Miniprotein binders against q96jn8r1131to1294. Designs and how they scored, part 2

Target 1, 164 residues: q96jn8r1131to1294
Amino acid sequence: TLEFLENHGKNILLSNGNRTATRVASYNQGIVVINQPLVPQLLVQVRIDFLNRQWTSSLVLGVITCAPERLNFPASACALKRAAWLLRGRGVFHNGLKICEKFGPNLDTCPEGTILGLRLDSSGGLHLHVNGVDQGVAVPDVPQPCHALVDLYGQCEQVTIVNP

## First folded at step 7 (miniprotein)

Design T30
Fold by ESMFold2, look of step 8:
Structure T30 (fold): chain B 164 residues (1-164), chain A 93 residues (1-93)
Amino acid sequence: as target 1 above (164 residues)
Amino acid sequence: SDALRLFFEARRIIEEGGDPEEALKKAKEAFELFIKEGNLEFAAFTAVVIVELLKKLGKDPEEIKKWIEIAIELAEKAGNKWLVRIARKLEKE
């Protein structure tokens, strides 16, 4: 089954059979990674369970292409300068560089209950899904293998892996 | 859930420099609800938070010892090695 990997940010408590990740302190140190690589036709979905609106920024969603089991995670996903493709706010970032100003909805405004999904298409394109609706290709050619990543940053205090 | 709301309320009080007695009250309420739900991971972590608050408030050492034992037992029952390490560190402090 899909679970969050036991190697995660220092402020994360895993629960619910490692399908729920909660940031239990501060505003950062909340990176989690899905335990299986993305393959074509695999849709990884997480539900936003709990937000704290005192923060302006919210979760970051994306993929990493390096082996996640022993990776030393930085405090925030935006500090990943290698092997990372991230969606933050409305922007798309590669290794810390913004490569697209506007893609999909603004992640910083997604309410509790929003279901966010990532999948690869057959050509290696990374798709974002929002509440079951495909937002199109965020990144056209992601190297494989890659793993889905969520950074429970700022507003985002809990997410749960859900089935499509 | 109600338990999670109480837990986060206690956490916000702690992090914003609020009244630790209020945080302790909310944390104990959250703990009872997490136990009722069978949420061993959060019950164990909430017990750790309760110990830190009791120590900060200078509460009875025997009550602190009891909560440390509760945190360790729940962490072991949950099978979460990170929680066991965190809870046992409280004995050392």
Scores: ipSAE 0.532, ipTM 0.824, lowest interface PAE 1.9, mean pLDDT 91
Fold by OpenDDE base, look of step 8:
Structure T30 (fold): chain B 164 residues (1-164), chain A 93 residues (1-93)
Amino acid sequence: as target 1 above (164 residues)
Amino acid sequence: SDALRLFFEARRIIEEGGDPEEALKKAKEAFELFIKEGNLEFAAFTAVVIVELLKKLGKDPEEIKKWIEIAIELAEKAGNKWLVRIARKLEKE
């Protein structure tokens, strides 16, 4: 089953069989990684459960290709400088550098209840899904194995892994 | 759930510098509901929040001690190492 790893950001409380992550303090230190690596055609989805609208930014979604169990998490996903492909706002980032300005919906404005998904296609392309709708390839040729990463940042205070 | 709602309301009060007595009230209410729901992780952490609020309010040391023990016990029952660590820190503060 899909779960968040026990190795997570300092402000994260896992619950619900480690399928729910809640940031219980501050606005950062909220990175979580899903235990199973992405494999082609597997859709991994998380639902935004709670938002704190006093902040402007929201969750970051992406993948890492390093060993997640040993990862020393920075305060935010934006500080990951290696082995990281991230979706933030409408941008796509690789190792902290923006590689695409506008992709899909603005993650900073996704309301509670939004279901965000990641899926690798047969060619290694990373797809973003929003409420079940494929938004296209966000990152081509993602190295494998890779793990889905969620940064509960800013507004985003809780997410839950959901099945398709 | 209602428990989660109350929990986040309590947090909101704290974050905004609101009345800690009101936050405490909501936190205690949330705690009871988490227990009823069988949500040990949130019950444990809510107990941690309660301890912090009690300390802030200068409440009775015996009550504080009791809630620390509750937090630790529930954290251990939940099997959450992070929670256990957080709860144990309360004893040292």
Scores: ipSAE 0.685, ipTM 0.880, lowest interface PAE 0.7, mean pLDDT 94

Design T31
Fold by ESMFold2, look of step 9:
Structure T31 (fold): chain B 164 residues (1-164), chain A 93 residues (1-93)
Amino acid sequence: as target 1 above (164 residues)
Amino acid sequence: SDALRLFFEARRIIEEGGDPEEALKKAKEAFELFIKEGNLEFAAFTAVVIVELLKKLGKDPEEIKKWIEIAIELAEKAGNKELVRLARKLEKE
């Protein structure tokens, strides 16, 4: 079954069989990674359980292609300058560089209860799903193996892995 | 959940330098609700937060030890190794 990896940001508490991640302090240090690489048959979904709307920015989703057991995570995903493709707000970023200005909905406005999914297609394209609806290819050619990442940043204080 | 909202309210009071007695009251309310919900993991973590507040307030060491024992018991019952480690760290301090 899918779980969050034990190597995570220092402000994260894992619970519910490591399927729930909660940022229990501050606004950052909230990076978590799914414990299995993405493969074309796998849809990784997380539900936004708790938000603090007093912050401006919210969670970041994406993938890393480095082995997650060997990483010292930065305070926020936006500081990942290697081997990272991230969905932030409405933009898509590769290694800190915005490569698409608008893709899918604005993650900073997603309410509690939103289910966000990441899936790799057979061509290596990374898809975002929102409440079960495929938003299309965010990143066309992600190298494999790659690992799904969530940064519980700012507004986002809790997410739970859910089955499709 | 009401328990989780109370927990985060207590945390924000702590982080913003607010009244630790008010934070303690909210944390204890959250603890009771987490127990009622059967959320032993967050009950245990909330007990850890209660211990830190009691220490900050200079409360009776015996009361602090009681809450440490509560945190450890709940973390062990939940089977959560990270929480057991966090709760037992309080004994070392």
Scores: ipSAE 0.626, ipTM 0.857, lowest interface PAE 1.6, mean pLDDT 92
Fold by OpenDDE base, look of step 8:
Structure T31 (fold): chain B 164 residues (1-164), chain A 93 residues (1-93)
Amino acid sequence: as target 1 above (164 residues)
Amino acid sequence: SDALRLFFEARRIIEEGGDPEEALKKAKEAFELFIKEGNLEFAAFTAVVIVELLKKLGKDPEEIKKWIEIAIELAEKAGNKELVRLARKLEKE
């Protein structure tokens, strides 16, 4: 079963069988990683449960290709400088560098209830799904194994892993 | 949920350096609602927050002890090892 690893940002409280992550303090230190690596055609989805609109930025979604259980998480996913492909706002980032300016919907403006998904295709392309709709390939070739990462940042205070 | 909203309000007060008594009030209210909702994990964590607030406010040690015990018990019932560790840490402080 899909769940968040216990190795997570210090402001995260896991609940609901580790399927729900809540940032219970501050605006950062909210990185969580899903336990099972992405495999082709597996759709991993999280739902945005709660947003605090006092902040401007929101969650970051992506994948890491390093061992998540040993990862020393920075305060934000943006500080990951290796083995990281991230979606932030409308941008796609690799190791902290923006590699795409406009992709899919703006994650900073996704409302509560939005279901965000990640899926690898047979060619190693990382797809973003929004409310079940494939938004296309965000990253054309992602090294495997990789793990889905969610950074509960800024507005995003809670997410839950949901089944497709 | 209403409980979660109250919880975050309490946390916000704390983070912003607001009135800890108000935070405590909200936290206790959140706690009760979490219990009603059957959310033992958040109830446990809220209890931890309550302990921290009580300590900050210099409240009665016996009350603090009770809330620590509540936190531990609920964390154990929830089966959340992290929360158990966190709650037990309060005993050592």
Scores: ipSAE 0.521, ipTM 0.822, lowest interface PAE 0.9, mean pLDDT 94

Design V7
Fold by OpenDDE base, look of step 8:
Structure V7 (fold): chain B 164 residues (1-164), chain A 83 residues (1-83)
Amino acid sequence: as target 1 above (164 residues)
Amino acid sequence: SKEDLAKKLIELYKKALELVEKGASEEEIRKLLEEVVKIAEELGDEYLIDFAKLALEEFERGDLDDLRYYIKLALEYAEELLE
């Protein structure tokens, strides 16, 4: 069963069998990691449950290749200096640095109810899915094992892991 | 305006980097970074606030490499906001 790990950002409250993450304070400290590592053809999906429009940014999606159980999470995923590939806005980032300018939809403008998915293909390419539609390869060769990461940042105050 | 604040923030970051390279006093650099935090908070942009606080924190701990790293991230982000 896919769940969020107990090691999470300080402002996160887990519920629903650790399948729902809620940021209960401020706009940051909202990083969560999904327990099972991504393996080829496994589609991991989260649904945006609630947005708070007082903020401007929104959730970040991505993967980490370090051990998530021991990770000391910074206030935001963009502060991860190593072992991180992230999707923020329309950009793709590796260890904080932009490696792709425009990819997929703008995550900052995804409405509530949007289902976002991550999947590794057989070649190690990381795919983004939006409402079940494969948006293509965001990162061509991701080291394995890796874990899906969600940063409940800015507007995004709640997400839930959903089955495909 | 927000645009003016962003431009000012960029200017201050560049000045901070210059002072670091010149070996300027810690107090002078600290003041610039603290001002950046204030400007970021006035702008109300989450990432700019976080980057500014991270930069200041790294400076205070004496890690200039990580300071440069977060300034770089902040500059890149701020410049994108102006596009």
Scores: ipSAE 0.742, ipTM 0.897, lowest interface PAE 0.7, mean pLDDT 95
Fold by ESMFold2, look of step 8:
Structure V7 (fold): chain B 164 residues (1-164), chain A 83 residues (1-83)
Amino acid sequence: as target 1 above (164 residues)
Amino acid sequence: SKEDLAKKLIELYKKALELVEKGASEEEIRKLLEEVVKIAEELGDEYLIDFAKLALEEFERGDLDDLRYYIKLALEYAEELLE
């Protein structure tokens, strides 16, 4: 089953059989990674459970292609300089640098209850799903293996892996 | 104002890049980067604070490539905020 890895940001507390991640302090140090790599037929989904509107920015979604089990995570996903493709706000970022100005919805405005999904297509394209609706290809050729990543940043204080 | 602080932040980052390129003294560059951190904290924006602290950390480590990297991220983000 899909679970968050025990190797995670320092402000994360895992619960619900490691399917729920909660940021219990500050606004950062909230990186979590899904325990198995994405494969073309796998849809990884998380539900936004709790937002704290005192912050202005919100969660980041993406993938990393390096082995996550012993990786030393930075305080925020924006500092990942290698092997990272991230969806942040409306933009798409590769190793911290913006490669697309606008893709899909603004993640900073997604309300509690939103279900966000990541899936690879057969060509290695990374798709974002929002409440079951495919938003298209965010990144055309993601190297494999890769793991889904969520940064419980800013407003986002809790997410839960859903389906199945 | 918040807009004035953001413009000042951008100005200081651009000055820091110029000084790094010229090989200016570490103390001069450090003073600029420390002021950038203070302005980012006054603005209260989480990404501006993270980028500012990372830039200062990489400067203290002597990693000028990573210093330029975080300044570039910060500039792109700050310019987006003014739009």
Scores: ipSAE 0.411, ipTM 0.727, lowest interface PAE 2.6, mean pLDDT 90

## First folded at step 9 (miniprotein)

Design U12
Fold by ESMFold2, look of step 9:
Structure U12 (fold): chain B 164 residues (1-164), chain A 93 residues (1-93)
Amino acid sequence: as target 1 above (164 residues)
Amino acid sequence: SDAFRLFFEARRIIEEGGDPEEALKKAKEAFELFIKEGNLEFAAFTAIVIVELLKKLGKDPEEIKKWIEIAIELAEKAGNKELVRLARKLEKE
């Protein structure tokens, strides 16, 4: 079954059979990783359960291509400078560098209840899904194996893995 | 849920340096709702927050001890190892 890994950001409490991640303090230290690598037929989906609109920025989604089980996570996903492909706001980032100004929705404005999905296509393209709708290829050729990552940053206080 | 909204309100009061009596009231309300919902994991974590607040307010050590025991019991019933570790740290602090 899909779960968040026990190795996660310091401010995260895992619950609900490790399918729910809650940031229980501050605004950062909220990185979580899905326990299984992405494969072309696997759609990883999380629902945004709780937001605090007092913060300007919200969650980050993406993938890491290094082994996550004993990785030391930085305070925020945007500080990942290797093996990372991230969706932040409207931008796409590779190892901290913005490579696309505008892709998909603005993650900073997604409301509670939004279901966000990540999957690889057969050529290694990373797709974002929003409420079941494929937004297209965000990143054309992601190395495998890779794991889905969520950073419960700023506004984002809780997400839950949901089945497609 | 209403329990989580109260929980996050209590956390925000604490983090913004607000009135710890108000945070305690909201945390206790959240605790009761988490119990009613059967959410033992967050009932346990909320009990940990309640202990933190009682200590900050200088409340009766016997009341603090009671809430520590509640947190440990609920964490163990939930089977959540991290929560057991967090709750048992309160005994040593």
Scores: ipSAE 0.736, ipTM 0.900, lowest interface PAE 1.2, mean pLDDT 92
Fold by OpenDDE base, look of step 10:
Structure U12 (fold): chain B 164 residues (1-164), chain A 93 residues (1-93)
Amino acid sequence: as target 1 above (164 residues)
Amino acid sequence: SDAFRLFFEARRIIEEGGDPEEALKKAKEAFELFIKEGNLEFAAFTAIVIVELLKKLGKDPEEIKKWIEIAIELAEKAGNKELVRLARKLEKE
């Protein structure tokens, strides 16, 4: 079953069989990683449960290709400088560098209840899904194995893994 | 859930420097709901928050002791070693 790893950001408290991640302090230190690596055609989804409108930025979604059990998480996913492909706002980032200016909907404006998904296609392309709708390839040719990563940053205070 | 809504409202009050009595009220309400929902992790954590608020408010030491014991017990039942550690730390403060 899909669940978040015990190795996570310092401000995260897991519940609901490790399927729900809650940031219980501040606005950062909220990185979580899903236990099972992405395989082709497997759709992994999380639902935004709670938002704090105090901040302008929201969650970051992406994948890492390093061993998640050993990862020392920085305060934010944006500080990851290796083995990271991230979606923030409307941008796509690789190791901290923006590689695409405008992709899909703006993650900073997704309301509570939004279901975000990641899926690898047969060619290694990473797809973003929003409320079940395929937004297209965000990152082509992602190395495998890779793990889905969620950064509960800024507005985003809680997410839950949901089945497709 | 309503429990989490109340929990976050309590946090907002604390973070904004609002009335700690109001935060305490909401935290206690959240606690009861977490218990009803069977969410032992957040019941334990909310109990820790309650202890911190009670200490801040200078409340009855016996009440504080009671909530510390509740936090420890629930953390142990949840099997969360970190929460147990945090709860035990409250005894030493």
Scores: ipSAE 0.808, ipTM 0.919, lowest interface PAE 0.6, mean pLDDT 95

